# Miniprotein binders against Glycine-N-acyltransferase-like protein 3 (Glyatl3): the designs that were tried, part 11

Target 1, 290 residues: Glycine-N-acyltransferase-like protein 3 (Glyatl3), of Mus musculus (Mouse) (e9q5l8)
Amino acid sequence: MLVLKCSTKLFILENMLKSHFPESLKVYGAVMNINRGNPFQKEVVLDSWPNFKVIITRREREAETDNLDHYTNAYAVFYKDIRAYQQLLEEHDVINWDQVFQIQGLQSELYAASKAVAKARLLDLDINLASFKAVHFSPVSSVPDHSFLTGPTPRLTYLSVSDADLLNRTWSRGGNQQCLRYLANLIACFPSVCVRDEKGNPVSWGITDQFATMCHGYTLPDHRRKGYSRLVALTLARKLQSRGFPSQGNVLDDNLASINLLKSVQAEFLPCRFHRLILTPAAFSRQAHL
Short names: E, the ipSAE of ESMFold2; O, the ipSAE of OpenDDE; V2, 0.75 times the mean of E and O plus 0.25 times the DockQ between their complexes.

## First folded at step 6 (miniprotein)

Design H10 (from c1c with L33E K68I M73F Q75A; at its last look DockQ between E and O 0.02; V2 from the best seeds 0.00; counts 0 for: pae E 15.8 > 1.5, pTM O .644 < .8, placed apart)
Fold by ESMFold2, look of step 7:
Structure H10 (fold): chain B 290 residues (1-290), chain A 82 residues (1-82)
Amino acid sequence: as target 1 above (290 residues)
Amino acid sequence: SPETLDKAIQELLKRAEDLYNEAEKLGDPELIEEALDLLFKALEKIYELAKETGNPEVKELALDLLEIIWELFEALEELEKS
């Protein structure tokens, strides 16, 4: 096991990961953020260098301060060989298993392999899998003519940390203190786009996460069907592209509104799926219920 | 007319440019936000005029202004990181 600390090797790794798109996209986003100030205090773990078969990004142990915050405590995984992934996790202390956390990746064996490792380690935990369509935006060069002629003229800006409460209240997996702190941290650290009303309140927005994923796109119900969500998505994609980031995201199969939006902007549906595992040790499930 | 509108927009762009340069000089993001507010109000008026008249020249001015707003949006975020 190697923890890659050298800045030169980390920039080399960033470039190597491009040749493994789309499967490496989540690890790539984390590595890009590590190389640009490392605001989420993450590190890279490999099986070997330079001929790696497994890459895992994780929070530095000193940064893990809340064992219930699975939003922040998320691991991104890319492997060339599923056996090497299993061996790395079985033979080394890569994952902090004494918390509620996530494992994320774009490869289909991730769930089965992670479950097998938990079994081999005799861990009593629940693993909840969610699977998503994976998408990326085509290059954005200008605002389409039709977008600014529909509905009220948008006032574009960005989110501030004080807006985190609204995002927390409107997100299906939100409404708790861990999520509030997580969203505030995302807003503070990563790009966002926001349409505000005349009082300065957000009415449509999108942010990016620790993996450079476009996420949390939302428009308040009373402000829908005015083109705001389309404008927000394209503006955020252009902002990410101008900074050299991939403009990628995930969408549930049954989220027809978001799928239709993505089709309307000619976003590309990738030939792989995004997998999110939420892993809950039994001790936390029995005690953290509220 | 498009000529009158273009003159008014160029005045606003000059004022926004002055605010932007001062903001970078002083490290004061409030001045960039003032510039954004100014350009956003102008954009709203231009969008309504383009919609009411269907004039392609007015629409092109709105698109030009929107691109400048995007640049200021990025500048504001960069300045507030320090």
Scores: ipSAE 0.000, ipTM 0.221, lowest interface PAE 15.8, mean pLDDT 82
Fold by ESMFold2-Fast, scan of step 6:
Structure H10 (fold): chain B 290 residues (1-290), chain A 82 residues (1-82)
Amino acid sequence: as target 1 above (290 residues)
Amino acid sequence: SPETLDKAIQELLKRAEDLYNEAEKLGDPELIEEALDLLFKALEKIYELAKETGNPEVKELALDLLEIIWELFEALEELEKS
């Protein structure tokens, strides 16, 4: 195993990952963020260079401050060879198995392979799998077309860290202190778009995460059916595309409102699925906050 | 401190701008690589400042630099192909 820190080699890696789209998109987004100021203090782990079989992005050990923060303690994985992935996890100290953490990827065998490694290591932990449709926005015109809005163009801006509480309360994944800190850090470092009312309060928004994935698109109930979610999504996609980031997203199969929005903006539904694993050591699952 | 970071960021951005202008005029891959290195260093400082202050304008500055970085990566790729 090696840790790839050289910026020139990371750029070469970015180009190599393009040949493996769409399955490599999560790792691609993570590598881009690492190779551009590294705001989340992550690093790239490979089995070999330049002829790699496995890429894992992980948090730098020095940056890990909370064993319960699975939002930030998240790994992105892409493998050309699933056995190489399992071997890397079995034989090397790539994963911090003593914390609650996530593994994310776009390959269907990820769950079974990761579970097999945990069993081989005789680890007492729970693995929760969530599976989503994966999407990618088609190129968005630099000339905005707001004909879909039911009223005048609203105030478009971006989020500030002070908005994190609102996002934490409205996100299906939120409602806890780890998520609050995570959202504040995402807002401080990564692109966001926000529609504000006349008093400056957010009424619709979208953010991006550490893997350059568009997420937490939301419109307050009293401001729905005005075209705000579509406006936010297109504006955020445009911001990402102008910076070379994949304008990627994930959506639950039964989220018909989001699926219809994505179809209305001609987003591409990818042939692969997004898989998010949350791994919880038994020690944490027996604590009072169960 | 935020004051120290701001000074470092300003110095890095000035150096990057000079190299960017030279790289664009000359089409020199080495100058593009030097400009990218300075922009990466500036981004690290800008993100540190964004976290310390919580100021969203600092984050938007980082986004402006990401657009320049992407343009330079595309230029570098085209030069190396030829």
Scores: ipSAE 0.615, ipTM 0.835, lowest interface PAE 1.5, mean pLDDT 89
Fold by OpenDDE base, look of step 7:
Structure H10 (fold): chain B 290 residues (1-290), chain A 82 residues (1-82)
Amino acid sequence: as target 1 above (290 residues)
Amino acid sequence: SPETLDKAIQELLKRAEDLYNEAEKLGDPELIEEALDLLFKALEKIYELAKETGNPEVKELALDLLEIIWELFEALEELEKS
């Protein structure tokens, strides 16, 4: 295990990862954020340098931790060799197996390999796998297209940390204190877009996460079919692109509304899928569902 | 066009070389970082060209460029240790 802390090496790594698109996109997003002030206190772990076979991004060990917060306790993985990934995962101090956490990647073998290591280590944990369509936005025009909007011109702003409660209540993955804290941190650290009503209340929004991914977008029921979701998505993509980030997202196969939206904005559906593993130690099984 | 892309690549390589030479004279690691950035941009263009043409020679050029990038990185590391 190597922890890559040298700024120059991290810069080089960022560029190296481009040659491994699309499979490296999650790690790439994380590394980009690490290289740009590292507001989310992450680090890079590899098997070797410069010719790495596997790279894992993780929360720094020195960072504040909540063992129940799998949102923050998130690892992104890219591997050139699946065996190298397993070997690295078997090493001590790579993964904290004593917390609720998630592993993310764009490679299909990630689940099987992770499960195999967990089994070999005789760990009593639950692994929940979710698979998504992965999408990438082509360069978005700098000129806002409002032609698709119906109704009054929306007020476009960004989210405030104070809005995190609303997000937590409306996000399908939210509804707990860990998620509330996580969302507040995302709003504080990374780009967001928010359509507000006349009173200044959020009615449609989008956020980005520690992997530079458009991870969540929502429009309140009373404000749907006005084009706000499209506006939010395009605006957020533009914000990412203006900063040199790829604009990437994920969508569930059954989320037809979002899929149709993505098609309407000519988003590219990647050949690889996004895989998210949530690993819950047996000791936390009762608490993780709260 | 492939010709336009080749020209752009050559320009980036030349600029990177100039910056490296200047960095060596001045002992300025920031200039080496800038040179590296330019080389990576060139690499991206080479990969695009390789994808479009399928030309094995272009792929070899990409590999050669990677070697140069590593050499510059090593030089940068030496400067940062001094």
Scores: ipSAE 0.014, ipTM 0.318, lowest interface PAE 8.1, mean pLDDT 86
ESMFold2 (binder alone), look of step 7: mean pLDDT 83; pTM 0.794

Design H11 (from c1c with L33Y L36A M73F E80D)
Fold by ESMFold2-Fast, scan of step 6:
Structure H11 (fold): chain B 290 residues (1-290), chain A 82 residues (1-82)
Amino acid sequence: as target 1 above (290 residues)
Amino acid sequence: SPETLDKAIQELLKRAEDLYNEAEKLGDPELIYEAADLLFKALEKIYELAKETGNPEVKELALDLLEKIWELFEQLEELDKS
């Protein structure tokens, strides 16, 4: 096991990960954010360098301050060999098993392998699996076409930390203090796009997370069917693409509104799926679900 | 303090610019890597400044700097091709 901190080697790793698209996209986005100011205080763990078989991004140990914050205590994983992933987690202290945390990746064996490691370590914990379609936006023209809007082009801005409460209340996975803090930190550190009403209140938005994934695209009910969600998505994708980031996203199979939006902007539905595991130690199971 | 962070950011940006100019004259890709490292350090301090002040203009400065960093890496890739 080693921790890769050298910016030059991280840049080389970014290029190596491109040859493993799309399965490496989650780790790729995480490494890009780490190698560009590292605002979430993450680090890259490898089994070996440069001939790695597994890459895991994790929070730096000194940055871990809340054992219930599974939003921030999140790992991104890519492996060339699933056995190397299991071995790394069984034989080394890569994961902090004493907290509520997430494991994210684009490979289907991730859930079964992670469960096997927990069993091998004799851990008493719950593992929740959520599975999503994975998408990537095609290159967006630098010259915008707003013909899909039902009215005049609205003024596009970005979110402020003070908007985090609104996002927390509207996100399907939000509604708690950990998510509020997480969203405030995402807004402070990563790209966002926002349409505001005449009073300055957000009515449509999209954000980017610690793994450079576009997420929490939302339009308030009274402002729907105006083309705002499409405008926000295209604008955010353009911002990410202009900065060299992957314009990647994830969508639930039953989220027909988002699927239709993605199809309308000709986003590519990738052949792999996104898998998010939330692991809750038995000691925290009653607290984590409140 | 915000004042100390601002001074540090400006010094890092100036050093990066000097290294980039030298890299172009000497054709030395190692100097471009050094310039990028300084820009990453500046970006880290810009995020600290954004957290201390809550100023949205500081966030936009960080996004602009990320674009410049990516342009430097694109130049490195071009040097590797023929």
Scores: ipSAE 0.000, ipTM 0.207, lowest interface PAE 15.7, mean pLDDT 84

Design H12 (from c1c with L33E L43F Y47L K59R L63R M73F)
Fold by ESMFold2-Fast, scan of step 6:
Structure H12 (fold): chain B 290 residues (1-290), chain A 82 residues (1-82)
Amino acid sequence: as target 1 above (290 residues)
Amino acid sequence: SPETLDKAIQELLKRAEDLYNEAEKLGDPELIEEALDLLFKAFEKILELAKETGNPEVRELARDLLEKIWELFEQLEELEKS
């Protein structure tokens, strides 16, 4: 195993990952963020260079402060060879198995392979799998068309860290202190878009996570059916595209409102699925699940 | 402003903010280019401080500067298209 820190080699890796789209998109976004200031203090782990078979992004061990923070303790994975992924995790100290953490990727074997590694290592832990449609926004016109709005274009801004509590209370994954800190850090580090009311309060928003994935798109109930979610999504996608980032997102199969929005903006539904694993060691199982 | 900022960085931020506001209001390409130069310099210094201190408020400042940079790039590109 090796840790790739050289900026020039990371740039080469970014270009190599493009030939593996869409399955490499999560790792691609993670590597881009690492190679542009590394605000989340992550690093890239490879089995070999330049002929890698596995790439894993992980938090630098020195930066890990909370064993219960599975939001920040998240790994992005791409493999050319699933067996190489299993061997890397079985034979090397790539994963911090003593914490609650996530593994994210766009390859269907990820869950079964990760479970097999945990079994091979004789680890007592729970693995929860969530699976999503994966989406990529087509190029967004630089000339905006706001005909879908039910009124004049609202005040568009971005989120401040002080907005994190509102996002934590409205996110289906939120409602806890780890998520509050995670959201504050996402807002501080990565692109967001926000519609504000006349008093300056957020009423609709979307953020980007450590893997350059558009997430937590939300509109307050009293402001729905005005076109705000569409405006936010298009504005955030345009912002990411202008910076050279993938404008990727994930959506649950039963989230018909979001699916219809994505279809209305001609977003591409990718042939792969997004998989998020949450791994909880037995010592933490009640605290992590409550 | 975070208490960790030294006076030189505070002065740079103030100059960048003032020029950003003027450039955004007037849409003058030369002012936009000047604002971008100062914002990039401020961003690099604040980002380095954020890494050194681990302070999320300092990191938010770097994020805010980056947003302003991208807003001005969008304005500059729009002017060039016309």
Scores: ipSAE 0.000, ipTM 0.211, lowest interface PAE 18.1, mean pLDDT 85

Design H2 (from c1c with L33E L63K L66F M73F)
Fold by ESMFold2-Fast, scan of step 6:
Structure H2 (fold): chain B 290 residues (1-290), chain A 82 residues (1-82)
Amino acid sequence: as target 1 above (290 residues)
Amino acid sequence: SPETLDKAIQELLKRAEDLYNEAEKLGDPELIEEALDLLFKALEKIYELAKETGNPEVKELAKDLFEKIWELFEQLEELEKS
């Protein structure tokens, strides 16, 4: 294996990954963030260069501080050859198997291949799979159209780190200390959009994660049906597109509100699915925490 | 020095050009890989030259070189398919 740190080679890798859209989108977003200041202290691992068969993005070992922080200890994966992926996991210490962590990717064999390696290594851990529709926003006009709003254009800005507690309490994935710290770090490092009330309090928002994926779009109950979620989504997509990032997202099949929003903005539902694996060593799975 | 960097850049670019022209004739992916290595070295030296001189024309040279590197990656992929 090798770790690719050269900014010039990472830029070439970004262009190489474009020819593998949509399956490479998750890794593409990760590489872009790494090659633009690397605020999450991640690195790109390849089997070979330039003729790679597998790419994994991972946290730098020196940056790992919490074995329970599966949010930050997340890997993004793209492979041209599934056997190369399995071999990289079997032969090299690419994954830190002693912590709780996630593996994310847009290829359907990811779960079965990852499970096979864990079995071969006789690892005592649980693997949970969540599967999502993958979406990509079409180009958003630089000239805003607010005709869908039910009232006047609200105060539109971005999130502050101090807003992390609100996001932690409202996110289906949140409600714990690791997620609170993760959200604070996402807000500090990556693009977000926020609608604020007249007192300056957030009432609608959307953020991006370490893989440049649009996520945690939310509108407080008292402010729904005003067009705020649509405004936030379009504004965040425009912001990402203006910076050269993919405006990608993921949505559960039964999240009808988000699916209807995405249809209303003519987002493209991709032919591949998003897969998120959470791997929990037995030592951590029996911790009785609220 | 800027003069030394310029000479090194020109030498690397010329050697790379010779290699990828031969690769086009012979269909040899190894020659494209060797050419790419030389172009990456040239790109590193172009960035050093840009720092030393502050000349915006040197940054345009880097952009042109990125285009050539991209073309060679596409050629490499095609040759490996065949």
Scores: ipSAE 0.000, ipTM 0.199, lowest interface PAE 14.7, mean pLDDT 85

Design H3 (from c1c with L33E L43I E67A M73Y)
Fold by ESMFold2-Fast, scan of step 6:
Structure H3 (fold): chain B 290 residues (1-290), chain A 82 residues (1-82)
Amino acid sequence: as target 1 above (290 residues)
Amino acid sequence: SPETLDKAIQELLKRAEDLYNEAEKLGDPELIEEALDLLFKAIEKIYELAKETGNPEVKELALDLLAKIWELYEQLEELEKS
């Protein structure tokens, strides 16, 4: 195991990861954010350099303060060799098994390996699985076309940290204090787009997470069917592309509203899937405490 | 302090701009790498300032510098191919 901190080598790694698109996209976004100020205090772990077989991004141990904050204590993984990934997880204390955490970016085969290692390490753990279609936006014109809006172009801006509570209450993954802090930190550090009403209140938005993935696109019920979600998505994709980031997203198979939006903006559905595991050690499980 | 961070940010940005302008004239990839290092240090301090002040405008400044980093990275890649 080694931790790669040199900015020049991280740029080389970014270029190497492009050769493995789309499967490496999640780790690619994570590495970009680490190599550009590292606001989430993450680090890149490799099995070897430059001929790596496994990459894992993780939070620096000194930055971890809440064992229940699986949002912030999330890992992103990419591998060329499943056996090397399994060996890295079993060796070196790469994962903090004393907390609730997520692993993102898992391929179908990697998912099976990750689950097996977790089961072997922890007795009676809870595993939550979600499987996503991987999506990327084609290049978006620098000159906006707002012909799809039902009215005049609304006030377009970005989110402030004070908007985090609204996002926490409206996100299907939210509604708790860990998510509130996570969203506040995402808003403070990463790109967002927001449509505001005449009073300055957010009515439609989209953000990006620590892995440079577009997420939490939402429009308040009273402002739907005006073209705002499309405007937000295109504006955010343009914002990311102009900074050299992948304009990538993940969508659940049963999220028909998001799928229809993505089709309407001619986003490309990539020939891979990403899986997310949320792992809860027995000590934090309700069943273990009963 | 915000004043100390602001001064440090401005000095890093000025030095990065000088190195970038010289790199364009000379086609020197080492000068581009030095400019990138200074911009990364500036972004790190800007994130510190954003966290300290809670001001979303400060975050947007960091995002603008990311566009500059992308431009310089493209320039570096092109020079290495030559």
Scores: ipSAE 0.071, ipTM 0.532, lowest interface PAE 6.7, mean pLDDT 82

Design H4 (from c1c with L33D L36F L63R L66I M73L)
Fold by ESMFold2-Fast, scan of step 6:
Structure H4 (fold): chain B 290 residues (1-290), chain A 82 residues (1-82)
Amino acid sequence: as target 1 above (290 residues)
Amino acid sequence: SPETLDKAIQELLKRAEDLYNEAEKLGDPELIDEAFDLLFKALEKIYELAKETGNPEVKELARDLIEKIWELLEQLEELEKS
């Protein structure tokens, strides 16, 4: 294996990954963030260069401080050859198997291949799969059209780290200290959009994660059905596009409100699905109280 | 400037520590909320410093301060639950 650190080669890799869209989008977003200040202290692992068969982005070992923080201990994967992916995991300890962690990707074989490696390594761990529709926003006009709003254009800004607690309490994945820290770091490092009330309090928002994926779009109950979620999504997509990032997102099949919003803005539903694996060593599973 | 920002961060941390100690002694929810606000404000300034600095010593200071603030936030959250 090799770790690709050279900014020029990472830029070449970004361009190479474009020929593998949409399946390479997660790794592409991760590589872009690594090659632009690397705020999450991640690295790109390849089997070979420039003729790679598998790419994995992972946290630098020195940056790993919490074995329970699966939000930050997350890997993005793209492979041209599934056997090369399995071989890299088996032979080079690319994954830190001693922690709770996530594997994310847009290829349907990811779950089965990852499970096979865990079995081959005789690892005692649980693997949970969540599967989502994958979407990509079409180019958003630089000239905003606010005709869909029910009232006047609200205050549009971005989130502050001080807003992390509100996001942690409202996110379906949140409500714990690891997520609070993760959200604070996402807000500090990556693009966000926020609608604020007259007192300056957030009432609608959207953020971007370490893989440049639009996520945690939310509107407080008392401010729903005013067009704020649509305004936030379009503004965030425009912001990402202006910076050269993909405006990608993921949505659960039963989230009809988000699906309808995405259809209303003519977002493209990709032919691939987003897969998020959460791998939990048995030691941590047995300690969990429900 | 990094020097001015560092002084402002240290002042916010001292005020947050003072509020934490008073909240722990008195059990006052308003002091707990104020301490949260100050800690998040300090955290925001430190992240800005870390992003903008090209000085490795300043980046290391920022990392240490971020870790200290998260420790205080964890302690404050436990105090709030009690």
Scores: ipSAE 0.000, ipTM 0.223, lowest interface PAE 18.2, mean pLDDT 84

Design H5 (from c1c with L33E L36E L43Y M73W)
Fold by ESMFold2-Fast, scan of step 6:
Structure H5 (fold): chain B 290 residues (1-290), chain A 82 residues (1-82)
Amino acid sequence: as target 1 above (290 residues)
Amino acid sequence: SPETLDKAIQELLKRAEDLYNEAEKLGDPELIEEAEDLLFKAYEKIYELAKETGNPEVKELALDLLEKIWELWEQLEELEKS
């Protein structure tokens, strides 16, 4: 096991990961954020270099402050060899198993392999799997400008940290203190786009997470059917593309509104799926049920 | 210019190869580090050339040079592990 901190080696790694698209996209986005100011205090772990078989991004141990914050305590994984992934996690302290955390990746074996490691380590924990369609936005010049808007083009801006409470209350994954802090940090560190009303209140938005994934695209009920969600998504994709980032996203199979939006902007539906694992040690499961 | 850039890249690669050979003989970590720095300077220049060029032949040459850098860099990392 090694931790790769050298900026020049991280640039080489970015190029190496491109040959493994789309399965490496989640780790690729994480590495780009690490190699550009590292605002989330993360690091890259490899089994070997440059002939790696496994790459994992994780929080620097010094940055871990809340064992219940699975939003920030999140790992991105890509492996060329699933056995190397299992061995790395079984033989080395790559994962902090004493906290609630997430593992994210685009490879179908991730859940079974992670469960096998937990069993081999004799860990008493729960693993919840969520599976999504993975998407990538084509160059946004391919879509006609604003042909879908029902009125004049609204003023586009970006989110402020003070908007985090609104996002926390409207996100299906939100509604808790950990998510509020996480969203505030995402807004402070990563690209966002929003439409504001005349009083300066956000009415439509999209953000980017620690893995450079477009997420939490939302339009308030009273402002729907105006084309704002499409405008926000296209603007955020352009912003990411202009910085050299992948304009990647994930969508639930039953979210027909988002699927139709993605089709309308000619987003590519990738052949792989996005997998998010939430791992909860038994101690925290018992404490969560008062 | 592309011609001047290619000459500069070839000089960096040659110096990195020479430092690799010396590091292998002497087991000197400082020479390994110097060789890595030179390979990284060459990588940066070649990567920008590959990204910016509209000439398919120049792009092919740049990609071939990136491959050679990765091979040398792999050899340096193996030496560092020894």
Scores: ipSAE 0.000, ipTM 0.165, lowest interface PAE 18.4, mean pLDDT 83

Design H6 (from c1c with L33E L66F E67L W70F M73F)
Fold by ESMFold2-Fast, scan of step 6:
Structure H6 (fold): chain B 290 residues (1-290), chain A 82 residues (1-82)
Amino acid sequence: as target 1 above (290 residues)
Amino acid sequence: SPETLDKAIQELLKRAEDLYNEAEKLGDPELIEEALDLLFKALEKIYELAKETGNPEVKELALDLFLKIFELFEQLEELEKS
């Protein structure tokens, strides 16, 4: 096991990960954010360098402040060999098993392998799996196509940290203090796009998370069917692409509105699926907000 | 105050931009490695200041600056291949 902190080697790693798209996209986005100021205080763990079999991004231990904050205590994983992943986690202290945390990745074996490691380590914990379609936006022109808007082009801006309360109240994963802090930090550190009304209030938005994934795209009910969600998605994808980031996203199978939007902007539905595991130690079963 | 913090942020952004321009002028792979380390540290501080102020413009400027640095790094790698 090693921790890779050298910026020039992390750039080399970014290029190496491109050879493993789409399965490596989640780790690729995490590595990009780490290698560009590291605002979430994460680090890259490898089994070996340069001939790695598994890559895990994790929070630096000194940055850990809340054992219930599974949003920030999230790991991204890519493996060339699932056995190497299991071996790394069984033989080394890669994971902080004393927290509520997430493991994210684009490979289907992740859930079963993570369960096997927990069992081998004699850990008493719950693992909850959520599975999503994975998407990637094709290259988008610098000039927006406004033909889908029902009215005049609205003012496009970005979110401020003061908007985090609104996002926390409208996100299906939100409504708690950990999520509020997480959203505030995402807004402070990563790209966002926002449509505002005449009073300056957000009415449609999209943000980017620590793994460079487009997420929490939302339009307030009274402003739907105006083309705002499409405009936001295209603008955010262009913003990410212009800065060299992957324009990736995830969508639930039953979210037909988002699926139709993604099809309308010709997003590519990847052959792999996005897997988010939430792991809760038995000690937290009665106090954790999942 | 927010105004005092904004001045500190602007000073860090200017320093990072100046380091990038100097690295580009010299075309030295060793110097670019040193510049990247310094810029990484500057960007880390800028993000911490952005969290404290809630100012979205600070992070946008940091991301734009890093894109330029990455382009320079890729350019130098290609020159070494040839």
Scores: ipSAE 0.076, ipTM 0.522, lowest interface PAE 6.0, mean pLDDT 84

